# Designs tried in a protein design chat: VH-VL binders against q9h9l3. Part 77

Target 1, 176 residues: q9h9l3
Amino acid sequence: PRKMVAIDCEMVGTGPKGHVSSLARCSIVNYNGDVLYDEYILPPCHIVDYRTRWSGIRKQHMVNATPFKIARGQILKILTGKIVVGHAIHNDFKALQYFHPKSLTRDTSHIPPLNRKADCPENATMSLKHLTKKLLNRDIQVGKSGHSSVEDAQATMELYKLVEVEWEEHLARNPP

## First folded at step 3 (VH-VL)

Design g3 (framework fv_nivolumab)
Fold by ESMFold2-Fast, scan of step 3:
Structure g3 (fold): chain C 176 residues (1-176), chain A 122 residues (1-122), chain B 107 residues (1-107)
Amino acid sequence: as target 1 above (176 residues)
Amino acid sequence: QVQLVESGGGVVQPGRSLRLDCKASGFTFSSYGMHWVRQAPGKGLEWVAVISYDGSKKYYADSVKGRFTISRDNSKNTLFLQMNSLRAEDTAVYYCAKGSYEYDSTGYFDYWGQGTLVTVSS
Amino acid sequence: EIVLTQSPATLSLSPGERATLSCRASQSVSKYLAWYQQKPGQAPRLLIYDASNRATGIPARFSGSGSGTDFTLTISSLEPEDFAVYYCQQSYNWPLTFGQGTKVEIK
């Protein structure tokens, strides 16, 4: 069995008009949901929009935040060679400026059996919050503080575990 | 104590311009997105525009896009709305409203000014 | 744009009664829905944010619930000062939009 982790990142808006999503927090959990990494991350560019309602990031979190280049190195050491689970994970990899092999990537927003179990159309992109409520009977992303990337990473791992056997068999027959 | 005070309202003819000011106090003005919301006499609330905490990002309602310009001066704790090419349907009380989250241009409005009346009539 | 539809348009009740106000969104706004109270000649006042959180200083008789497209504001026992117009507002997507309002009036 390969080592598996789940990741969830929070991004803030940088660049012209705040259109660029820059990494501002990253949480990584192991198969059992234990936290392996959880740090606030300081973008190299000026933060135009904290997006606090979604990210949970506030200015005070940036005071002792790990600089992007250092955080990126730490995170990549954890991800390299492992199966990485995420929800809409391409956004997290883009923010990390990182390519992870498709054969080792699992995106819970693109797993048809997971949508089927939630009584949703197989090819629809369902939110993490919706899938977690339907399949785990758990409310996440509640309250005014924005999303907890730890909570989101834990929920993402639990969702993947519901379809792990079926999906790994599918991938063995249909390699990405 | 948070306070927002609007000024600049008045009676103006169609096609003319008017500038509204909103003076803020009691919070770190430069840390919050600021909004304009209007209400026509006897009608409901309509969101008009937002400006990010540093002034770099702006969004407008389609009804005012191209005619209204939102701006701010963080050194003076003042928000502005420049209204050009005014129409009868722009007649409303204009409220200055504070965004709820530090450094976030979205959100709900935790504090409102008392409003300033703009009447566009011939 | 996301359209918010409030119902009923007018709710006629007596002091002490429970008021239940509805706000329905044309598409999901997740939890990003706020409620405001407005009295004649006054600016709106924030009551509830992120669907269910009471703003500072708002009495416990006010509560919000719902997610996605269906939201409710409940006033458990109307006080004389609660007779006002109530607006819902979504902050999920641009442009920000308000419902048309529900007037709570004395029967």
Scores: ipSAE 0.000, ipTM 0.485, lowest interface PAE 15.4, mean pLDDT 87

Design g4 (framework fv_nivolumab)
Fold by ESMFold2-Fast, scan of step 3:
Structure g4 (fold): chain C 176 residues (1-176), chain A 122 residues (1-122), chain B 107 residues (1-107)
Amino acid sequence: as target 1 above (176 residues)
Amino acid sequence: QVQLVESGGGVVQPGRSLRLDCKASGFTFSSYGMHWVRQAPGKGLEWVAVISYDGSKKYYADSVKGRFTISRDNSKNTLFLQMNSLRAEDTAVYYCAKGSYTYDSTGYFDYWGQGTLVTVSS
Amino acid sequence: EIVLTQSPATLSLSPGERATLSCRASQSVSKYLAWYQQKPGQAPRLLIYDASNRATGIPARFSGSGSGTDFTLTISSLEPEDFAVYYCQQSSNWPLTFGQGTKVEIK
């Protein structure tokens, strides 16, 4: 059996008008929700927009942040060979400049049984906040101080566990 | 082998109460939502009630809300339906049915019990 | 509630013939539709789940198709044991609902 982790990243705006999303924090939790990795990450490019309302990132977090190249190596060492769970996880992999095998990737924004449990259309892309409220009766991403990537990664793992047995059987019969 | 066995059916007068039991075996009972489905003589199937895998959530058909109570005992692999204020239109064979999806109360029914007849008549 | 309408009410056919049964939903149920077979005095038996998947032990002559609001159950060549009542059921929305049934009888 392969080991499983959940990941959530926070991005800040770099490039023209801050339109490029660059990795600024990454949290990884194990199957039980214990934190395996949680670091602020310094982008190689100038930060134009901290996007603090959503990211929770402020200038002080960058003072002793791990440089992107070093953080990327640490993160990839944890992810390699494991089943990785995330929500809209393509954004996290893009920010990491990383390609994880689709056979080992679980995206809670694209799992039809999870949407069905939430009374949502099977092909809709529901937000993590919505699914967590509907299925776990828990409010995440509250207030104006930004999201907690640890909280988001933990919620993502708990959501996946609701459909894990069913979805793994489906994937075994219908490999991606 | 998955097996569901209902008991508790019988003849009862209008306004009285009856309790149905369903004993499950051959699967991890505590991982699945469980349902009651009924069928009036010569009629089609009607969904009655569901209870989630852990017993925390319950849903009822409008026709039985306030009168029927679904419950389960995971330590005994047993599903219950408490039927109060019974009416003539509640006369039916009552089937215990297993939900198909782990930890999901919605779904199709992959296994059914043999059914138990409840007759509400004076 | 979502209403499922099955047609025809009765299909009179001979062994060896193809049976085609329809189930229409009052609103989209996506793929969350199952088909059951019921013989007199017996509990229903699952045939097809999630519109097109055959349940374990169900012969290949049974197939399901459709999505959204229009669904079909096909029996490619009727065997004597296939003469029964067939019900569709949706699991898309609460409450769970069944169609009224289609009786497949010997001509």
Scores: ipSAE 0.000, ipTM 0.463, lowest interface PAE 19.0, mean pLDDT 87

Design g5 (framework fv_nivolumab)
Fold by ESMFold2-Fast, scan of step 3:
Structure g5 (fold): chain C 176 residues (1-176), chain A 122 residues (1-122), chain B 107 residues (1-107)
Amino acid sequence: as target 1 above (176 residues)
Amino acid sequence: QVQLVESGGGVVQPGRSLRLDCKASGFTFSSYGMHWVRQAPGKGLEWVAVISYDGSKKYYADSVKGRFTISRDNSKNTLFLQMNSLRAEDTAVYYCAKGSYNYDSTGYFDYWGQGTLVTVSS
Amino acid sequence: EIVLTQSPATLSLSPGERATLSCRASQSVSKYLAWYQQKPGQAPRLLIYDASNRATGIPARFSGSGSGTDFTLTISSLEPEDFAVYYCQQSKNWPLTFGQGTKVEIK
């Protein structure tokens, strides 16, 4: 059986007017929700906008943060060969400058059974916060001080586990 | 700081086409659903269309379905509204609006652009 | 579609008075209702989301309440800058819809 992990990344703004999203924190949890990785990451470019309200990242977190190149190597060692669960996971992979095999990728923003269970429109994407409240009766991303990437990764894994059997059977019948 | 700047508005004859652009800055554009909302002169707000964070899902108000197309270019932080077969009742200020929760294509609008006026007249 | 009906259409008050604005939905929207303020020539500004949560930077005099089909926006003591048009908006079902607006004007 393949190992399964869940990932959530936080990004800050770099480049002109802070329009480029650069990795600044990454959290990875195992199937049971135990933390395998959680580090602040220093982008190679100057941070123009910390986006603190969403990212939870402040200047103080960048002191002694792991440089991007080193963090990327550590993260990829954890992800390689595993089923990786995330919410809107393409953005995380883009920030990591990494392409994970589609056959081993599970994106909880694109699993139709989750929207059906949550009584949400099938032609919509739902936030992690919305799905977690509807399906797990739990509030995450509470307050305005930014998100906890550990909390988000844990919630993402729990959401996937609700549809795991059904979705894995679907993927076995319809390989990507 | 979050900014949404609309452009492309103007005066156009009935039956013609117009494209509106919305340039975004100050947030991770590729992580949010984006909306168009319009307001006819002296009237209230009317929701027009939404596009999901990755562009894969779109929804339209019945009044514009089949005539308007919403799209986005995440590499350029730009939202578009292609308006075809324009009618007098499409005359309005068109606002670009940011969805509230990351990756959610539903929700409330936490930031709005200044609007761009579209006038459909002969 | 879900129709939102706001009342009254116009509310004429003086600074310092309490304003109470109503929004009624044609079917339940649960807690998925937001309130916006719009001043002439300006874009709308978010005030309240998920029925009762104040948006960042919104003064404590603004409060929202309600669930299901009946919602209220209250301004406890009107300031001069509060005279504007207020809209409610639901995000429960497609299409997303707005109320027709309540104008709060100076007496």
Scores: ipSAE 0.062, ipTM 0.703, lowest interface PAE 6.7, mean pLDDT 90

Design g6 (framework fv_nivolumab)
Fold by ESMFold2-Fast, scan of step 3:
Parts: C-alpha cells; sequence; structure tokens
Structure g6 (fold): chain C 176 residues (1-176), chain A 122 residues (1-122), chain B 107 residues (1-107)
C-alpha cells in the first residue's frame, strides 16, 4: 500500500494585469494513476486572464466550479499525511496557499537521478513534457486546448516510479 | 465572415498624437483578446499591445510603453490604439489582430485586418 | 525578451521543390510557436500553431515540427502561390515576438 499521490494544478491570471496565478483546476492521482480528485475551481478574485492555451480553462468551466475555499479543504484532506509527487510542485502549493512537509514532498523537476536517466545535467530543471518524452516515450500536453492536469499528474507519478527505489533510499540516508 | 477593419492612419509630425480604430465583425468580439501588431516599411513584424476580452488587462511592448494606450468598446465591437508622443521609428503599417483563444490574452493571431499606414515625419 | 532567429534569410527555389525553413529561439518556448505567411501588400496569414498544428484552410503541403528552441516549417512541394515571406512567432512569454522572416523567392 502506497501513501503516495501525484498532483497537478492549472492556474489562471488574477489581480493587477493578470499577473497573479490563481488556482482554477486541480487533479490528484494515486500510485497506480487512478483519479482521486479532478475539479475546476473558482478563484475568490476576478479572473482577468484565463491563460487557456496553457491552462485549458475557459469561462464555461467556471460556471459550476467549486469555490476556492471549499476546493482547498477537499484537496488538503487528500494531501495531508501522504507523500505528494509533483513537477515544480512549489507552484501548486503556492496556488493552494499550503505548506506540505518537505519530508513528504517529491519534486520531479528536482531529482538528480531522473535528469541523469534523461541524459540531462543533474542540476537542470527540465520540463515535464521533455522528461516524459525522453523516459516514457510519450507525448503529453499535445494540442491547442491547453494542458490536461490529469494527464500531467499521471505522467508525473510514472516518472517518479522510475527512480522511486533509488530516491527513497537516498532520502532515508539524507533526510530533508 | 470574420472581418477586422483599421482606420485612423495618416501622416503626422513627431511629438503629435494619433488614434487608430479597428472595427470587428463576424465573431463574439467581447470574448477575445485583441492585439496591435506593426510593420515598418521593408521590415518584419513587431508586436505592440494586447487588451483582454473584458478590457481589464493590458500589456505593451517596451518601445511603446508610456506613450501608447490600448482600449476597447465591446458595445461597438471596436478596438482602439491611442498613440502619443509619436517618433519617426513609429512609422509602420499597424495591424489589428484577433487572439486565437476565447477569454485568453495569450496566443497567436488567427485573423488580421488589412492594416493602416502611420507615417511620422517632419 | 525571447529572440527568434530565422534561417536562411532568403531561399531561392523553383516550383515543385521542397522548402525547409528554420526558426531558433534564444530560450525554450516549449511548443508555443506559430508560423505566418505574408505576401506583398497583404496582412500575414496563420499557417501553423503550437509548432505542428495546421490552421483551418491551410493546404497539407505545409507542416511544422520542433519543440524547445529548434523549429522547422516544411513546404513539401512549392506551388507558385507559396513564394512569400514567412515569420515564426512565440507565445510562450511576454512580450510576444516574431522572427525576422525568411523570404522564399522564385529561382
Amino acid sequence: as target 1 above (176 residues)
Amino acid sequence: QVQLVESGGGVVQPGRSLRLDCKASGFTFSSYGMHWVRQAPGKGLEWVAVISYDGSTKYYADSVKGRFTISRDNSKNTLFLQMNSLRAEDTAVYYCAKGSYQYDSTGYFDYWGQGTLVTVSS
Amino acid sequence: EIVLTQSPATLSLSPGERATLSCRASQSVSKYLAWYQQKPGQAPRLLIYDASNRATGIPARFSGSGSGTDFTLTISSLEPEDFAVYYCQQSYNWPLTFGQGTKVEIK
């Protein structure tokens, strides 16, 4: 039994000139890639820019979207006490206004063995799309309708599984 | 049919002002970000400014920031570019361009107007 | 700002030949790269968006490929109407930027 989930969030632009990134969708999958949570989320602030080509979010998705406060509560109940895998996951936690324990956080943009397997410099921050193509031979984030946070969360979990044994042993010897 | 028609171009002296209009038809104007793109004679394309679908967000190229103001009137399906403190290097054909994604200021340009020539000279 | 460099500056070919145009970005733009065609006295026309997707009404002879920093526009067999200037454009980051253009001219 794995107490491990993967998360991916989509953000829209709010605040002055749409420069603030606000949570507008969140997908969470379990160790096997099954969807545990996937909801459109209504930010508490006016949406200035949907950023649709990246986020996949459109005005129609906001009509029945879960209000941020309620969605945040639901999401945090799923994440609390679990190992959470993400790619550049700090952005997701910032959008959730949440601090997850570092000891239970796994960021696939910051795992040196993963970059090594992809023939990339260990210190480089590689995109999810690049790592997924190199290591899983799969194209994600294809098409003009924006990203699928479900697809991204699933790919992120599969990438972590490639280095899980090695990285968990490293973390046990070098606690964060 | 999607149509974008620019107007307001002409010859103007350095330091003066000029306003460009772009009349849109054939799509839900209020649902799309709108852009201005210019092209100096014999040169390439340069992005100038964008305005969000509801008019609340605007971005400008550094070359025009503080001098140009983009605005829109969704009730009239019209996009505007107010050009102040004009310089010789602002001489160009100005194109009105439609953003490709509904409710999104980012992207590429799926439809363009015919362009209007602005000449800044003394 | 992200600088896009197109090569060659001029491509001289005959009808029926294959044209290959390159666009290189100063930093990764992921897949967020579009191609436009411009004929003298006309506004640009969208050909390709998100690196490889053909825009509505664009003939199958036009194709795009690439990701990150290196992108290619291919015209499999040039028609007389294809002799024009071609521009790449990134939508990855503000400000939006275009390449300087590649002129495809008749030999």
Scores: ipSAE 0.005, ipTM 0.534, lowest interface PAE 10.4, mean pLDDT 89

Design g7 (framework fv_nivolumab)
Fold by ESMFold2-Fast, scan of step 3:
Structure g7 (fold): chain C 176 residues (1-176), chain A 122 residues (1-122), chain B 107 residues (1-107)
Amino acid sequence: as target 1 above (176 residues)
Amino acid sequence: QVQLVESGGGVVQPGRSLRLDCKASGFTFSSYGMHWVRQAPGKGLEWVAVISYDGSYKYYADSVKGRFTISRDNSKNTLFLQMNSLRAEDTAVYYCAKGSYSYDSTGYFDYWGQGTLVTVSS
Amino acid sequence: EIVLTQSPATLSLSPGERATLSCRASQSVSKYLAWYQQKPGQAPRLLIYDASNRATGIPARFSGSGSGTDFTLTISSLEPEDFAVYYCQQSYNWPLTFGQGTKVEIK
């Protein structure tokens, strides 16, 4: 049995008109929801749009933030060889400029049994906020300051645990 | 205790090249974005270029883009400005300026060098 | 680019008087505006950052205010060493830009 972690990243807008999504915060929690990593991360490019409504990032958070290359090394050391759980996790891996093996990746936005438990169409992509409210009876991403990546990572792990046995059996029979 | 010392200024003919150096001390040079700001005789301040703390990001004023190259050597605590295809309008005192926020290229300038004069004679 | 317009161009005052300098931005720069003082033959010196914060070692007579497009630097009672040129600078967007300067001179 491999160790399992959950990840959630926040991105800010860089490049022309802020259209490029660059990593600005990453949170990683263990199976029990304990924080293993939580750092603000400085993109190597000028931040055009903080996207604060969603990211929770403000200019003050970039003061003394960990440089991208250093943060990436720390994060990848934690993720390597582990089962990594996330929600729409492709976006997080893209921001990290990282490829994680599909066999060790669990995306709670693409697990049909999880949607079924939430009374949603099995192949729909549901938001983390909706699934967490429906299945855990908990409100996340509340307030005016943007999302907490720690809160999101913790919710993502708890959601996965609801279907873990069923989904791991499915993956063993139908390897990705 | 923070010091920035520019060197390399002088008189050059139009179309020639010149390199400016800025030696930094009294702070962790590798943690801060660095800028060049210039001032033509009797005129105001004009921002020229920035380089990020690790050298991966560079941005230039339109007036110098394609002619000037900013670089840094963190092992020597030194900032550089390579100026090619110089024009009379590039005549100015060139200031080395320290970015205020660690690891951020955007900001105000908390410390400035004394400046080095570049005169492009025509 | 964001254009910063300073007014007046020249302010002629006597020691002990209050100086009020304006800086207007062509678009909002939020709070990301700094003020610098420059004396002849010297490098600029930071006075105020993020609109209203005094830099280390700057006397209490200097204060900054404003947000968005309209900013003010106030010197409550001019000392002889305060007669200089003052520049505003925005760090909100690229390229970084300065105002054209306000000269505070002895009347």
Scores: ipSAE 0.006, ipTM 0.503, lowest interface PAE 13.4, mean pLDDT 88

Design g8 (framework fv_nivolumab)
Fold by ESMFold2-Fast, scan of step 3:
Structure g8 (fold): chain C 176 residues (1-176), chain A 122 residues (1-122), chain B 107 residues (1-107)
Amino acid sequence: as target 1 above (176 residues)
Amino acid sequence: QVQLVESGGGVVQPGRSLRLDCKASGFTFSSYGMHWVRQAPGKGLEWVAVISYDGSEKYYADSVKGRFTISRDNSKNTLFLQMNSLRAEDTAVYYCAKGSYQYDSTGYFDYWGQGTLVTVSS
Amino acid sequence: EIVLTQSPATLSLSPGERATLSCRASQSVSKYLAWYQQKPGQAPRLLIYDASNRATGIPARFSGSGSGTDFTLTISSLEPEDFAVYYCQQSYNWPLTFGQGTKVEIK
């Protein structure tokens, strides 16, 4: 009975020509979709590209943002020892500079039963937006103001719940 | 060339107040977190306080929390430490230190001032 | 708070010898550890940042290694000007903390 949480991060562009993805927002929700953490995060390097169309992050959000190292410490305290659900979650862990055990990681972009329920090829990598529309009849990431990491984390948890019993049984028989 | 120059140190009685100033030059002051670090005579280094690049975030060591206030004036490239309710254990050389990471208050200190002595005694 | 413990407290060596200084953290600080040198009457001087990166102007004889909880500062061949007190410092979490220092003194 480990607790389960879902995470979604937003990244901005840092480094040469804004090609490096740096953490700028993180949202974590519990099993029921209640927000446990939602903070704007200040990268240690100069922000070259806010990527606002995708991230929803603007200069104003950085004014009261939590510095990266402090935010990282807070986030890791929440994630440690828990089952962590995400979509393409390796990108979130990379931005956090964090290794989470494979046995406690659930990536909704790589769960064949989810694709099967959505009438998609089991081995395809489907976007969070498409899976959420097909399986939950909900439109996320709409408009031109960028994505909501809270909305994405909540959708990710709900998607996982659709296959939780089947997938946990699969993992118990086939440990990573 | 980066320079940090502290001023305002001196001898003060317990319970009194003192303000330290730190004048910065040679870097974009408004882009870096600034810190105060102190060292009691013959002792090691103790981190005291930090202020973020824009002044919106502040953190303090438990030993000074509620008594000391860190502030900055980016238009004058100056860092301040207002020290209230001073105690004998606050006696130390106070160093102004520059945070290393642009727009991040955590960090190592790439430049230090020469320090200013604060003596709290009767 | 994260406690940093430096050892030994004092290291007595001669010029030309190798110095190895240890810093242990009470919990993981990842790579976020720096080393400083301090001479009597002077402010500390940054030597190493993010565990292993040498600061600008610091001679090649100074090197840092380690990650997590165990860190080492090495001076490959001591010069007369290297006899000083050395402090480690973590920037992983608040409050920022320093080790108690290691004094490298002439034998």
Scores: ipSAE 0.006, ipTM 0.475, lowest interface PAE 14.5, mean pLDDT 88

Design g9 (framework fv_nivolumab)
Fold by ESMFold2-Fast, scan of step 3:
Structure g9 (fold): chain C 176 residues (1-176), chain A 122 residues (1-122), chain B 107 residues (1-107)
Amino acid sequence: as target 1 above (176 residues)
Amino acid sequence: QVQLVESGGGVVQPGRSLRLDCKASGFTFSSYGMHWVRQAPGKGLEWVAVISYDGSNEYYADSVKGRFTISRDNSKNTLFLQMNSLRAEDTAVYYCAKGSYTYDSTGYFDYWGQGTLVTVSS
Amino acid sequence: EIVLTQSPATLSLSPGERATLSCRASQSVSKYLAWYQQKPGQAPRLLIYDASNRATGIPARFSGSGSGTDFTLTISSLEPEDFAVYYCQQSYNWPLTFGQGTKVEIK
């Protein structure tokens, strides 16, 4: 067992013209890809734009969704003290209104060795879909049903595992 | 089958108003964002406006902002475009277009109406 | 706004030939690009969505590829009914925008 989890969140549009991103689903998986948390989350503000092709969220998912304040407490309890892996993870933390220590955060969109393995510029921000296809030969985020945050979290953990040894050694020698 | 039928087009003088209607059938109208797209004679396609599935939010192209108002009546499966302060450059075929994803205003257009011609001339 | 530039403006080909149409975005649109076909006097018809997915009822000779800023629509072997104007469209950012169109005409 490892004290490492991967997270992926789905956001819906709230506020004027749906421009505000509000948390509407969160999935957390352990090192082996087993689901630790997967809940639809009800934003405190009216949902203006479900962004369904991206989020996979529909009105039916909101009927019995966990209120944001309750979900946030549950999620933070899982994340606290663990190494948290995500892709463009600052968006997830922003939606959670949460700061996770930089030393315990791993963002697969900002790991140069991972981009290099995918034949991409080392300091470019590559999409999760692209990296997963190139490195794991797997298609995620397919069709018009929207993203599965479980699938995305699992793919993110598997991507991190490809560079885990070399990246953890790098971080030990070059603390963030 | 999905069907979108536009009406209300015609010839109007500059500065006047015109309202376009689009009647939808064959799908759950209240679950989709709806759009207006126009095409000037001999020119390309220009996105004009969108309204969210529940009618609570709208977006407009800068060229029509402040002059055009998009609205909908989900009980009647009807989309509207109120065009005020019309200009010669608003002359175009106006298409009603269905958004592709449920409850999402952003998208591609999987179904289009046949279009209605609006001519703004003196 | 995101500007979509299509090339070539006009493509003159014979039935049976391969057509390759390009659409370039001024900034990344990820995968959120669609292709439409329009014939004179008709409404546009959806061909491809999310860069590479063929719409319902669209023949296999039509295919889309690309991501980010560079996208391609390919017609593997032109049929007489394929001579039309083709438009790309991005749904990544507001306002939604279309390319200026590529006319595929009979030689």
Scores: ipSAE 0.000, ipTM 0.494, lowest interface PAE 13.0, mean pLDDT 88

Design k1 (framework fv_nivolumab)
Fold by ESMFold2-Fast, scan of step 3:
Order: sequence, then C-alpha cells, then structure tokens
Structure k1 (fold): chain C 176 residues (1-176), chain A 123 residues (1-123), chain B 107 residues (1-107)
Amino acid sequence: as target 1 above (176 residues)
Amino acid sequence: QVQLVESGGGVVQPGRSLRLDCKASGFTFDDYGMHWVRQAPGKGLEWVAVIWYDGSNEYYADSVKGRFTISRDNSKNTLFLQMNSLRAEDTAVYYCARGTSYRYGSGYAFDIWGQGTLVTVSS
Amino acid sequence: EIVLTQSPATLSLSPGERATLSCRASQSISSYLAWYQQKPGQAPRLLIYDASNLATGIPARFSGSGSGTDFTLTISSLEPEDFAVYYCQQYYNWPPTFGQGTKVEIK
C-alpha cells in the first residue's frame, strides 16, 4: 500500500507583467490532515505580483523564505513514491518543475464521482471552495486577504476521502 | 450561469471616442483579471488590453497604448474600454474575455468570452 | 513578440475523418499554449489550455500535444459541428499573441 499526502501550493507572479506563476509557499498534509511541510519559498526571479488576494503572501514572508532549489528538493523527497492528492494539481507540479507519475496522482478537480456528489456536471472543473462548501459544509478561502494553503490541502484530502474507495477501484480497472 | 455581455459598439467617425461596457454575471467578478480582444472583419484575433482583478494595474497592446483606457467597477460587475482618437484600423468586433485565474498562473488564456460588439470607424 | 504560425491555412475533410492542426512558435513557449474554436458570427471557445489540458465541457475527441515550439491540435473523428476556424494562442511571453488561424471545412 502506498502512503498518501495532499499538497497545495501558493504562487506569485514573476516574469513580464507577472504572467509566470512561481512557487512561493507549499503545504503538504498526511492522510489524517496533519502538516508534514509548510514553508514560504523564495522564487529565483523578481516578484512582480504577490497575488495576495489568493496567495496570502506579502513581502515580509519572503525575508526568511527557503530558496526555491532547496525547497524543491525537500518537497520532492516527501512526494516521491507517494500518492499525491491536489486540486488542479498540474499547476502545483508545474510550479515545482516536477513530473509526478499519473498513476500516483489524484486531482480532485477531475474526479467525476466527486462532482456528481456535489450535484455538478461530472466533466466540469469546480473550484475547491465550491466543492468543500457543497460536500463538507465548510467555508474555506474566506475574505480577500489570501488563502491558507494548509487549509486548502486539508480540505482537498477530506474531499478525496469521500470518493477514495470508488475512485481507487475505478483506477485499478482503468489505469491512467 | 457564467456570462459576459458587451455593449456600446456602433459606427463612429475617425478621431472620435466610443466607450464599450462588459457586464459579468454568474461568477465572482473581482477574482479575475479581465481582457479585451478584438477581431477585424475577416481577420484573426488581436489582444488589446488587460486590467487586474482589483483595478490596480492595466496594460495595453502597443497599437492602442495612449488612446484606449481599460477600467472596471467591481461593485457593478462591469468592465469598460474607453476608446479615444479612433482610427479606421480600430474597426473590429471587440470581445470581453475572462483571464483564467491569476492564482493558477494561466490568467492570460481566456476561458469565458462575451458575444462581441462591433465597432466600425468610418467617415 | 512571439509569432505563432498555423498550418495548414485550410484543411478540407469529411465528417468522420481525423483532423491534425499545427501551431509553431518563433521561440520556445514551454507549454503555455491554448487552442480556440470559432464558428461564423460567434465568439471563440476555449478548447485546450497548457498545451494538452481539455477545457470544461469540451468533447474527448479533441486533444492537444507538444511543447517548446511545435504544437498539435487533433480532432479524432470530425463531427458536423467541428467545421470551424481554430486559433492557437501563447501566453508565455508578453504580449499574448494568436496564430492566424486554420479553417477546417467540408470537402
């Protein structure tokens, strides 16, 4: 049996006009929702847009942040060989400049049974906030001062647990 | 239902001004950067302008810089494009478009589009 | 600015046939490429983002591939409603730019 973790990353805007998403915080929780990793991460490029409304990241968080290359190494050691759960997780992997095997990846934005439970179209990409409210009756990402990647990772794991048995059986019959 | 509806297009003489509005509904408007994209008759798509979710930053294509002003009113879920010193080459259908979320870094691809409004600059 | 070149300009096929559309960038854009479908008198519709991710509500017969400078949009079996103009768009470098379009028409 493989261990399972959930991840949520916060990205800031770098590059021309802030269009590039660079990793600036990463939170990883275990199956029970306990925090395994939660660090602010310093991008190698100049930050153009902190995207604070979503990321919760401000200049003060960058002062003692872990440099990207060091943080990436730490994060990849936690993820390697594990089932990794996330929401729109391809964005997190892109920011990490990392390829995680599809057979070990679980994306709660692309699990049809989860959308069905939420009375949403099965092939739609629903937000983490919406699914968490509908299925867990919990408000996350409240306000406009930024989101908690720990809260998001915990909610993501709990959402996956609602469909885990059904989805793992589906994947065993229909490998990605 | 998520939708964008443009208005304000019409026929206008060179050198004049025109204002386009775009009304958003069915999503949290102030979570998204908003764009204007235009298409001249029988031609391809050209990006025109962007405004950030909170209205704090805006950027323009070189062809319209100094003449067009993008703005938004988040309390009214409305995006605007003020078009000054119009030229014949500004003749196009103007689309309001939602950038994919800034949080995901794909805020410069366009997942929701309005129906478009035609602006014709002729004498 | 990054120039995107689409080929062919026009693709004439029959329903049920496979369509393969190319988009080439003047410099590497990693995977920051989107594909759009546009029918006469309508706004563009997002099909693919980040080179290979299917947008919400888009049928599984559409797929995207490629990275760097060479990208492909594939329609596995053309339906009558798929005859349209297709545009690629990069968002890797400023400003965002579109290809000139490929028209898929009935033979």
Scores: ipSAE 0.031, ipTM 0.644, lowest interface PAE 6.7, mean pLDDT 88

